# VHH binders against q86b00r158to499, part 23

Target 1, 342 residues: q86b00r158to499
Amino acid sequence: PRNSLQRAIDRLKNKFGISLKGSFEEEFYLIKKGDNNNSSVASLLNSIEKLDHGTFANYHSLDCYGDILEKITNALEEQGLPIEQLLSESGSGQFEITIDYTDIMEACDRHIIVRQTINSIASYNGYIATFIPKPFDGLVGSGCHAHLSLWDTNDSNLTPDANGECGLSLVNQFFIGGLLKHSKSLTALFNTTPNSYKRLKPFYWSGCNVSWGLDNKESFIRIPSSPFSATDGCSNFEIKTIDHTSNPYLAMAGIIHAGFDGIENSIAPPPPTSLFDQSVLNNQLIPSNFEDAIQSLKENHYLCENIGNDISNAFIHVKLAENKILKELSDDDQILKLLELF
Short names: E, the ipSAE of ESMFold2; O, the ipSAE of OpenDDE; V2, 0.75 times the mean of E and O plus 0.25 times the DockQ between their complexes.

## First folded at step 9 (VHH; framework vhh_rezetamig_d1)

Design p06 (at its last look DockQ between E and O 0.02; V2 from the best seeds 0.00; counts 0 for: pae E 14.4 > 2, placed apart)
Fold by ESMFold2, look of step 9:
Structure p06 (fold): chain B 342 residues (1-342), chain A 126 residues (1-126)
Amino acid sequence: as target 1 above (342 residues)
Amino acid sequence: QLQLQESGPGLVKPSETLSLTCTVSGGSISSSRYYWGWIRQPPGKGLEWIGHIYHSGNTYYNPSLENRVTISVDTSKNQFSLKLSSVTAADTAVYYCARPRTYGYDSSGYYGMDVRGQGTLVTVSS
């Protein structure tokens, strides 16, 4: 898969003189280990609820977890991974770590190291770190949102245009048009377990609408604004659906080939949507289950051929087999099984 | 109803600049919802995309033509234009102006123009 990503990077650069940069927002839960943490999902949830301390402010939540979070951040910084952001999500046992953006291959390499470091430090210090997309029905899911931007051969950001739709250049809009065209197939690469689709619901801010828009948390492609957006345009775009079940190299290879199609074929995205005005929504959703997503990928000969037919066939075979095994389990037993992996 | 009409010389000499104008009626080229573009069909060949322009003036060109192509917009006249420099006989084609489809994407995707003009033959000949 890493070689597949390199071929995608080379293809975009050789044809158009464009490179992709990005970063991931790493969302995860910290669960205190106890004698009964492995026995049931209810036991895991109770361990988080005790740490949540009710409606306590995010500042005090960070105080309660200060030692483990400091050890995680120190380990990441010692590995040369510059942390941009550390957040406590909604006063729960959920946290988010973001590393500074860089060339997309290095960003994927960093994503692997961040996840491994968080798991290792948590385990050594009496915690379970979990990246399961939806471990608890009543709590917010965990994604790994990708922030992406397009750059030219002079290392100038091609993404912004203050006069463009949503503050984006036309070339970036065509890239997004390709992403939206291929969004159902890309979902198979982004969201590879039955559990992934428990997170991907309308009104969960998971990005399941096949649309794009400025600050639209329900869109597959969100365009973050900044204080400078009116004068400088928007510097990046965000894909919210990606979760930790994905192989980041395969996910980014798919993104690049989809965006390549958009640029090569001048695929303009539909008019943007907002949370406050639904009149321009196309009402399309990404697939609601893995079987439909993987079927879309199987039928997408363009993506499969460009990623590599052998790689795509192996991915499809492995994930269908894994999903069949997981579906034999109860919802709770799926969570316990996934806890070993994510 | 939106209509697009190409106008310009039907004959251009080699090495000169091909210049076409598209007049838009029944709609506005200043709409934030649409792009405006040019395509061509050389004799016996398929359609070839030339480029698009947004009302802001931002353009995207087919990379194979980009060094010779200029697309411009005159919002006051509700027109957009194509200039193709240094033409050769290979540039002989039927040229169409078009509004590309930017709404109603389907899951399979398609290369789309939702409205195009009737086309105008431009011959490059000595």
Scores: ipSAE 0.000, ipTM 0.197, lowest interface PAE 14.4, mean pLDDT 82
Fold by OpenDDE, look of step 9:
Structure p06 (fold): chain B 342 residues (1-342), chain A 126 residues (1-126)
Amino acid sequence: as target 1 above (342 residues)
Amino acid sequence: QLQLQESGPGLVKPSETLSLTCTVSGGSISSSRYYWGWIRQPPGKGLEWIGHIYHSGNTYYNPSLENRVTISVDTSKNQFSLKLSSVTAADTAVYYCARPRTYGYDSSGYYGMDVRGQGTLVTVSS
């Protein structure tokens, strides 16, 4: 998988002189282990401190978890991972850590290290960290949002253009056009479990709409407007649908090849959409289940070939088999199984 | 504090044009950060987004209404307006002007309303 990404990186650089940089927003839940070693889903849910749901960046949540979060932060910093931000998310006991952006390969490497570190520190301190997309039906899901940008050989950011649509350069718009074209297939790379699709629902800020737009969290591609002014353009774009079940290397390889197609063929994206564009919300959604997503990938000869036919085929078969097993489990058993994996 | 207020006739005859104006106070509509929209709620139905406009004049309309809707902005008056042509009884609703948040919904429905007017009932009747 890592080699596949390297080939993608090389392809983009060799053809266009463009490189991809990025970072991941690592969303996860921390669950304090109770005195009862009962590992039931209900028990775990009950162990979560109930806070006001829907409150972003709740200070109270940060306070309650201050000690464990400090340990996590220290461990990450000790490993040389530059933390951009640590904040509480909407779910009770839910947090987000973001590492500064870097070259996309390194970003993927960091993603793995971050997750491992968090899991390790949590476990050592009597907590369970879970990166499951939708660990509990009543709680907000966890994604692995990717913030991406295009760069030239002079280490200049190519993404922003104050005169471009949504503050983006034409080349970045074409890149996004490619992403949207391949969005259904990419979903299979981004979301690899049935549970993933419990998170991926319209109206839940999960990016289910095959669209792009300024500050639109329902769009497959979100363009953050802050902190940059409109006069300076936008420095990056965000893919919100990615979760931690993905192999980051394959996901990014897919993204690069899709974007490459956009640039190579000058695929302009549709007009940008707002959250309230009913045509987008109703008519153009990413796959709602893994079977549809993986079928899209299977039929996408362009992505499979460029990612690598052998690795693509292996991915497809393995994930189909895994999903079959997971679907045979009850909802609770599925969560328990996923807790072992993520 | 930003406030929005709808104004216009509460009664419109069939086939005529519904016209509403939203007056914005406590802030300028000439911000690049926000867009300004119209929403309606027919009796017994959910909220329906009509469309929105930027201070630049760029508009987005609901496809279901696109052929009948015109939204305009007057920066000098700090107002924006809605025109809905060829109205029928189906257009009877409470109409709201709003400065929506661009980033989404919650499980209860429209979360994307930052500031909204009190709404004005428009009845289409002969």
Scores: ipSAE 0.005, ipTM 0.245, lowest interface PAE 12.8, mean pLDDT 86
ESMFold2 (binder alone), look of step 9: mean pLDDT 80; pTM 0.817

## First folded at step 10 (VHH; framework vhh_rezetamig_d1)

Design q01 (at its last look DockQ between E and O 0.05; V2 from the best seeds 0.00; counts 0 for: pae E 15.4 > 2, unsure alone 64.9 < 65, placed apart)
Fold by OpenDDE, look of step 10:
Structure q01 (fold): chain B 342 residues (1-342), chain A 126 residues (1-126)
Amino acid sequence: as target 1 above (342 residues)
Amino acid sequence: QLQLQESGPGLVKPSETLSLTCTVSGGSISSSRYYWGWIRQPPGKGLEWIGHIYHSGNTYYNPSLENRVTISVDTSKNQFSLKLSSVTAADTAVYYCARPRTYGYDSSGYTGMDVRGQGTLVTVSS
């Protein structure tokens, strides 16, 4: 998988002189282990501190988990991972860690290390860290949002253009056009379990709509606005649908090849969507289940060939088999099984 | 400030090749940020996008003209050029060189969001 990404990186650089940089927002839950050996999902849910929702609640959440979060932060810093931010998310016991952006290969490497470190520190200190997309019904899901940008050989950010649509350069618009074209197939790389699609729901800010736009959390591609957008443009774009069930190398390889297609063929994205345009929402959605997503990937000869036919075929077969097993389990048993992995 | 200027003959005979050059000033054509293209407007008709080129040499042509169009770039001169072969009276138009800035193209391949030159009239006549 790592070699596949390297080939994608080389392809983009060699043809267009473009490099991809990025970072992941790592969303996860921390659960304090209780004295009871009951490892049921209900038991785990009950172990989550119920905090009020709001700005004050977020502060309190950070305070309650201060010790374990400090240990996590220290462990990451000791490994040379530059933490951009640590936030309490909307769910009780849910947090987000973001590492500074870097070259996309390194960003993927960091993603793996961050998750492993958090899991290790949590376990050692009597907590369970879970990166499952939707671990509990009724609670907010966890993703690993990717913030991406295009760069030239002079280490200049190509993404922003104050006079471009949504503050983006035309080359980046074409890149996004490619991503949207391949969005269904990419979903199979981004979301590889049935549980993933419990998180991916319209009107839950999960990016299910095949669209792009400024600050539109319902769009497959979100463009974070900046106070400087009027003068400098937007510095990056965000993919919200990615979760921790993905192989980051394959996911990014898919992104690069999809974007490459956009640039190579000048694939313009459709008009951007507004947060206030509810009529556009639910008009065109990413696949609502893994079977549809993986079928799209299977039929996408462009992506499969460029990612590598051997690794693509292996991925498709393995994930189909895994999903079949998972679907035979109860919802709770699925979560328990996923807890072993994520 | 970016400026684009078209240059070339204003009269071309039928079946010959129309050749135009765009000279860019106030910006580098070698920028990886931008595309460089050609637009035309026949008398009494709307704007039609002809095609564009990226600094790498990657081109995109309007399918309606693809077989007759060649766009090239000369980074040393900060110029890019248009060649349209086998011209007919239908190719009479004001031609503009442009730096497109936005996504998407209508059926003619043009969205109207670009920086362009003042245009040059090219008449196809015997």
Scores: ipSAE 0.846, ipTM 0.938, lowest interface PAE 0.6, mean pLDDT 91
Fold by ESMFold2, look of step 10:
Structure q01 (fold): chain B 342 residues (1-342), chain A 126 residues (1-126)
Amino acid sequence: as target 1 above (342 residues)
Amino acid sequence: QLQLQESGPGLVKPSETLSLTCTVSGGSISSSRYYWGWIRQPPGKGLEWIGHIYHSGNTYYNPSLENRVTISVDTSKNQFSLKLSSVTAADTAVYYCARPRTYGYDSSGYTGMDVRGQGTLVTVSS
């Protein structure tokens, strides 16, 4: 998979002189283990969800978790992972850590290390860290949004253009056109469990609309603005649907090949949408379940061939088998199984 | 129903500028939902994408033609136009104006044209 990403990176660079930089917004929950017995993980999750509902503690989560968060951030910094941002996300005990952007291969490597570090520090200190996309039915889901930008061989950012649609250069708009063209197939690479699709719903800010737009949290591709966007353009774009069930190397290889198709064939994205534009709302959605997403990937010979037919075939068969096993479990047992994996 | 109609000279001399206009009826070119584009089909060859324009003036051109192509829009006349400079015999083709598909991405990767005009033959000869 990591070699598949390297081939994608080389392909984009060799043909167009373009490299990709990025980072991930790592969303996760911290769950404190009880101090009275060795209850099953499912029992612990059930207990904390019932107590978290509407409690005062939810409003100031950083204050309640300061010690464990400090240990996590110190461990990340000791490994040379410069933290850009630490936030308490919407939801009880949910947090977000973002590492500084870098070359995309290193960003994917860092993504793995961040998850491993959070899990290890949490476990050592009496917590469970979970990256499950929707661990609690009544609470906000967890994703790992990718922030991406295109760069030339002179290390100049090609993404911004103050005169372009949504503040983006034409080459970046074509890259996005390719991403939207392939969005249904990419969903299979981004969201690989039945639980993933409990998060991917309209109006959850999960990005399940096949669209793009400035600050549009319902779009597959969000263009974040800054105080400087009107004069300088927008420096990056965000893919909102990716979650921690993805293999970051396969997901990013798919992204690069989709964007490559957009640039090579000059595929214009549809007109951008806004969160408030009721008359122009795009009602086309990404697949609502894994089976439909994986079928789209099966039929996408372009992506499968470029990622590697042997790799794509193995991914499809393994994930279909895993999804069948998970669907036979009760909801509680599914969460318990997912905790072992994610 | 939306209709697109090409107009312009059918014969252009080498090294001159090919100029075509597309008139849109049954719909508005100012719509925020659509791009407006040009495609062509040289004799015995497949369709070739030339470029698109959004009503705001943003243009997207085929990189192989980019240095010779200008697409413009006139919202007051509900029209958009193509200019292709320095033409040669290789530019002889049937030219179509079109509205690109705004939605409908699928696993085949086809973006396609949503609505297309009937086409107009442009011949480049002395």
Scores: ipSAE 0.000, ipTM 0.157, lowest interface PAE 15.4, mean pLDDT 81
ESMFold2 (binder alone), look of step 10: mean pLDDT 79; pTM 0.809

Design q02 (at its last look DockQ between E and O 0.01; V2 from the best seeds 0.00; counts 0 for: pae E 20.4 > 2, placed apart)
Fold by ESMFold2, look of step 10:
Structure q02 (fold): chain B 342 residues (1-342), chain A 124 residues (1-124)
Amino acid sequence: as target 1 above (342 residues)
Amino acid sequence: QLQLQESGPGLVKPSETLSLTCTVSGGSISSSRYYWGWIRQPPGKGLEWIGHIYHSGNTYYNPSLENRVTISVDTSKNQFSLKLSSVTAADTAVYYCARPRTYGSGSYTGMDVRGQGTLVTVSS
């Protein structure tokens, strides 16, 4: 799968002189081990509520987790992975860690190390770190949003163009056109469990819409603005749907080949959309379940061939079997099983 | 499941204060996990975010409205409310209460649950 990504990287570079850089927003929950550890989802949620409960919960939540977060960040820095950003959601026990962007192969390698480090430090200190896409009903899901940009052989960012649609260069717009064309197939690579699709519900104002737009948090492709966007353009784009069930090497290989198709065939994306109900209601959606997503991938001979037919067939076979097993479990048992994996 | 229901006068005179209450059932407004908010949709227009509140009383308002808006919470009644002062005809809209999907320091990321909506008309 790492070799598949390297072939994708080489293909994009050899044909167009373009390389991909990126980073992941690593979202996860910390669950303190206590009464009823791993016995039920309701028990786990209650443990979080007990820890967070109190006057001024926003600030109390950060103080309650301060020691574990410091140990996690210190461990990451000691491994040469300095934290670009650490965020917390008030009162939830959910956190986000982002490492500086870099060449996409290294970014994927860093993603693996970040997850391993968070899991290890949490476990040693009496916590469970979970990257499950939707571990708790009614709480925000966990993804690993990818921020991506295109660069030339002179290490110049090709993504921005102040005069382009949404502040993007034409080549990046074609890349996005390819991503949107292949979005349903890519979903199989990004969201590989039944639980993933509990996070991606159409009416939750998530990135489920097959669309793109400036600061559009409901779109599959979001274009983040900055104070400099009007003069310099937008420096990157974000894929919001990716979660931690994905193999990052395979997901990025798919992204590169989809974007390659867009550039090679000059595929213009549709007009960008805005963050409004009427706009999102009229947009096409990504598949609502893994079976439909994987069927789209099976029928996508372009992606399967470029990723590697043997690799794609193995992925499809394994994930279909895994999804069948998971779907036979109750919702609570599925979460407990996923805790062993993610 | 969680349900939200708006209530309040459907007609408000210009220059007066629009006042709405949202009643939460099937869940607790005191949960440390959620924010509670108001959105409106003027006739023929898109949705406009008004603001939201955390159960502790911290508020976050749309800058275009912040001088006129107050959102409050009553945890004992499992309710939260909206007051919009000095209304004009431009404030005529369907008003929705919602549990916004927020992340981090209260940044708006979408909507989780929304009420049925109530039309408020500003007319003399």
Scores: ipSAE 0.000, ipTM 0.114, lowest interface PAE 20.4, mean pLDDT 80
Fold by OpenDDE, look of step 10:
Structure q02 (fold): chain B 342 residues (1-342), chain A 124 residues (1-124)
Amino acid sequence: as target 1 above (342 residues)
Amino acid sequence: QLQLQESGPGLVKPSETLSLTCTVSGGSISSSRYYWGWIRQPPGKGLEWIGHIYHSGNTYYNPSLENRVTISVDTSKNQFSLKLSSVTAADTAVYYCARPRTYGSGSYTGMDVRGQGTLVTVSS
């Protein structure tokens, strides 16, 4: 998988002189282990709820978890991972860590290390860290949002254009056009478990709509606005649908090849959408289940060929088999199984 | 200053093809910075995006009209055109050619500079 991403990187660079940089927003839950080794999903949920009753604000949540978060932060910094931000998300033991953006390969490497580190530190200190997309019904899901930008050979950011649509350069718009074109297939790479699609629902700010726009959290591609966007443009775009069940290398390989297609063929995206502009011309959603997503990927010869037919086929078969097993389990058993993995 | 001007017949019979041309002045359609599009506004309704084209000829159409719409570009004339086949009364509208604008400026997010518009009536 890593080699596949390298090939994608090389392809983009060799053809257009463009490089992709990025970072992941790592969303996850921390659960304090109770005295009772009861590892049931209900027990875990109860542990979270008990903590919520004691915390009225995001600030209180950070205080309650201050010790463990400091340990996590220190461990990451010791490994040379520069933390951009650490946030409390839902106030219910959910947190977000973002590492500074870098070359996309390194960003993927960092993504793996960050999860391993968090899991290790949590376990050592009597917590469970989970990166499951939707670990509990009724609670906010966890993704790993990717913030991406295009760069030239002179290390200049190609993404911003104050006079461009949504503050983006035309080349970046074409890149996004490619992403939207391949959005169904990319979903199979981004979201690889049945649980993933419990998180991916319209009106939950999960990016399910095949669209793009400024600060539109319902769009597959969100463009973060800046107070200076009118003068400087926007520096990056965000993919919200990616979760931790993805192989980051394959996901990014898919992104690069899809974007490559956009640039190569000048695929302009449709007009951008806002939350008020329900006039999403296509009102098209990404696949609502893994089977549909994986079928889209299977039928996408462009992506499969460029990612690599062998690795694509292996991915498709393995994930289908895994999903079959997961679907045979009860909801709780699925979560327990996923806890072993994420 | 960039100017766009629509031209074509104002009356089209049902089942025929609506054809319009946009002439661009004060700027080149061959610019790598912009793509060019068509929008329409039926009487009493809001603006509807039809589609757009890049100078390379690459197009994107509104899915609702995709099967009937063809947009083309003539860089030598600094023009681009719209064809809408199998028209009905529902296609009666003021048609505008336009260039994309920055998102957030107005109710329509895609186009800032546009022509004066031309009324096309579908009638027998």
Scores: ipSAE 0.000, ipTM 0.286, lowest interface PAE 10.5, mean pLDDT 87
ESMFold2 (binder alone), look of step 10: mean pLDDT 81; pTM 0.832

Design q03 (at its last look DockQ between E and O 0.01; V2 from the best seeds 0.00; counts 0 for: pae E 17.7 > 2, unsure alone 63.2 < 65, placed apart)
Fold by ESMFold2, look of step 10:
Structure q03 (fold): chain B 342 residues (1-342), chain A 129 residues (1-129)
Amino acid sequence: as target 1 above (342 residues)
Amino acid sequence: QLQLQESGPGLVKPSETLSLTCTVSGGSISSSRYYWGWIRQPPGKGLEWIGHIYHSGNTYYNPSLENRVTISVDTSKNQFSLKLSSVTAADTAVYYCARPRTYGYDEETGNTYVGMDVRGQGTLVTVSS
C-alpha cells in the first residue's frame, strides 16, 4: 500500500508537476486501565468519567490528564515530531494532536508513528488510548481529519486564490471536483468498519454531505477560513470523514487518483454550500453503511485500477469478511473487539 | 515572564455593553501555539467559561452567552478584548483573561482547553444602575 501511494504521487507529479502535502488531526480517547482489565463498555465509560469529573472550564479536574499528556508530548518531540496543537473535549477524555504538515508520504508515516507513540505511552502509564470511530453512543466520535494542499515543483502553494470560489485556485477546485465525483468510493477506503458509520451521521459534523464549502462542517470537503482568507485565499482543504480504521496509504492514494481525474478532466465542483443552508439537507450523502461504500468502490474501475487491481481486490475481500464477522456481534461486543485493534 | 492584565470599567449599567481589554506582556499574542480566553466568576459561584480566540481570529463562545459575546484581538497592541452586550445584574462577576497551554481549543467540538497556564489577577465588574 505504501508503494501504491508512491505510484499515485509520481503520477500526479509527472503529469501536472503537482505534489500533495498534508497532516492529520489525530483524535483519541484516554481510558484508565482498571484492575478489571476494562472488560465491558460500561466499565470503559466509567473509567473516562472518573478521570474527568468536571467541565473543561473546571481547571482543577484536569490535572490527571496533564501528566499523561505531557509524557505523550515529550515523546513525540523527542522523536522529531513537532506538535502543532494538542486539544481536548471538556468532560469527555477525548484529545486531538496535530503534527506540522509535510509531503504526503511523510505525513502518512508520521500518522502511523503518532498513533504508535500515543498507544505505547498510554499503555506504559496505565491507560488505554483508543482510536475507535464511535466507541460511546453519548460521546463525540474520533476521526483523523486530513488537511491537504497542492504544491508546484518550485515549492509554491497552489491551493489559495483570493479571487477564486471559497478562496481556492481553479486547479484545486478541479481536484475537489474529482474528490466529490469519487466520494462514495473513497468512503470505503476511509471508513472500513460498521462502527465507522455510527460516527458518520448528518448533523454530527462528520462531513456526510457530498458537497464542499467554506467552514462547512457537514460537507465532505471543508475549506477552513482564516482572517487572511479574503486577502490571501485559503491555504488548504479538509476531508473530515477519514477515521483510524483506514490504511492511510490507500486512503491518500485514492484521494490523489480522484483529484487527478478532476484536474485531467476539468471537473468543476458544484456550487459550494454553507453549514445552515437548507439545500445541504437535500444534498446527496455518502453511503450510510460499509456494504454500499464497498459496492461503489467495486464498481469504480478507475480507482481500483490506479490503486492496483490486486491490492483493491484483496482489500475488498478482506474488509467484507471482517465486516460480516463484526456485524454478528452486539454493538458493545463490537467495541470490545475493536479495542484490540485501535 | 508572561503576564496578563485586565482593564476596563468596573461599573456598567443594565442593558449596556461590558467591555474589557487584556494586555499581554512578556509574550506574544500572535504565537501559533496558544489560545486567549475570558473566564468569569459570579459572586459565590464557580468559574464560568466565556470564550476564547486563536491568533487567526477563530473564536468559540459559551453557547449560553453566544448571542451577546464578541472577542477580538489587536496584535499591534498585544491585546485581546471582550464585549458582552445587554448586561443584567446576573453578569456581575470577577472577569479574568487567560492563556491555556498548547492543550487549547477544539473548534470541531467547541471545547475550550484542557489546562490553564497563566491568568490575570481578575477585575470586578458590577452591573448596577
Scores: ipSAE 0.000, ipTM 0.153, lowest interface PAE 17.7, mean pLDDT 80
Fold by OpenDDE, look of step 10:
Structure q03 (fold): chain B 342 residues (1-342), chain A 129 residues (1-129)
Amino acid sequence: as target 1 above (342 residues)
Amino acid sequence: QLQLQESGPGLVKPSETLSLTCTVSGGSISSSRYYWGWIRQPPGKGLEWIGHIYHSGNTYYNPSLENRVTISVDTSKNQFSLKLSSVTAADTAVYYCARPRTYGYDEETGNTYVGMDVRGQGTLVTVSS
């Protein structure tokens, strides 16, 4: 998988002189282990401490998770991972950690290390960290949102253009056009379990609409606006649908090849949807289940070939088999099984 | 400041090839950020996008003209060119080279709309015997 991403990176650079940089927003739940050895999903849910935060983005707020979060932060920093932000997301034991953006290969490497570190620190300190997309009904899901940008060989950010649509350069618009074209197939790479699609629902800011736009959290591609957008443009774009069940290397390889197709063929995206409105629901949605997503990928010869036919076929077969097993389990048993993996 | 200037013959005979060159100053066409294109405006009609080229040599042409259009780039001269073959009176227009910034497509009319920030002064090309 890592080699597949490297080939994608090389392809983009060699043909267009473009590199991809990025970072992941790592969303996860922390659950304090109780004295009771009951490992039921209900027991785990009951063990989640609810926090009352006026502002979820307050980095200086004291909470009941302060000690464990400090240990996580220290462990990450000790490993040379520069933390951009640490946030409490929903006040229900859900948190988000973002590492500074870097070259896309390194970003993927960091993603794996971050998750392993969090799991390790949690375990040693009497907590369970879970990166399951939708671990509990009624609670907000967890993704790993990717913030991406295009760069030239002079280490200049190509993404922003104040005179471009949504503050993006034309080349980045074409890149996004490619992503939208391949959005159904990419979903199979981004979301690899039945549970993933419990998270991917309209009106939950999960990015289910095959669209793009400024600050539109329902769009497959979200363009974060900046106070400087009027003068300098937007510096990055965001994919919200990615969750921790994905192999980051294959996911990014898919993104690069899809974007490559956009640039190579000048695929203009449709008109942007800047704000969520009810009319957005009339747009095409990404697949609502894994079977539809994986079928799209199977039929996408362009992506499969460029990612690599052998690795694509292996991925498709393995994930189909895993999903078959998971779908035979009860909802609770699925969660318990996924806890072993994520 | 970026400037674009068209050059080429103002008169072309029917069935011949229209050839124009755009000279870019104040910026490099080798930039990975920008595309370079051609538009035209026939008398009494609106603007029509012809196509564009990227520094890599990748091109995109308006489907209405795709079979007759060739756009090329010369990075050493900081120029890009347009060739339109088999011209008719319908190809009489003011031609502009431009730097596109946004593309849109009208599915109803089949027309491509292009937002641009910079274009040349334009040059009239008349197709006549």
Scores: ipSAE 0.868, ipTM 0.950, lowest interface PAE 0.5, mean pLDDT 92
ESMFold2 (binder alone), look of step 10: mean pLDDT 77; pTM 0.773

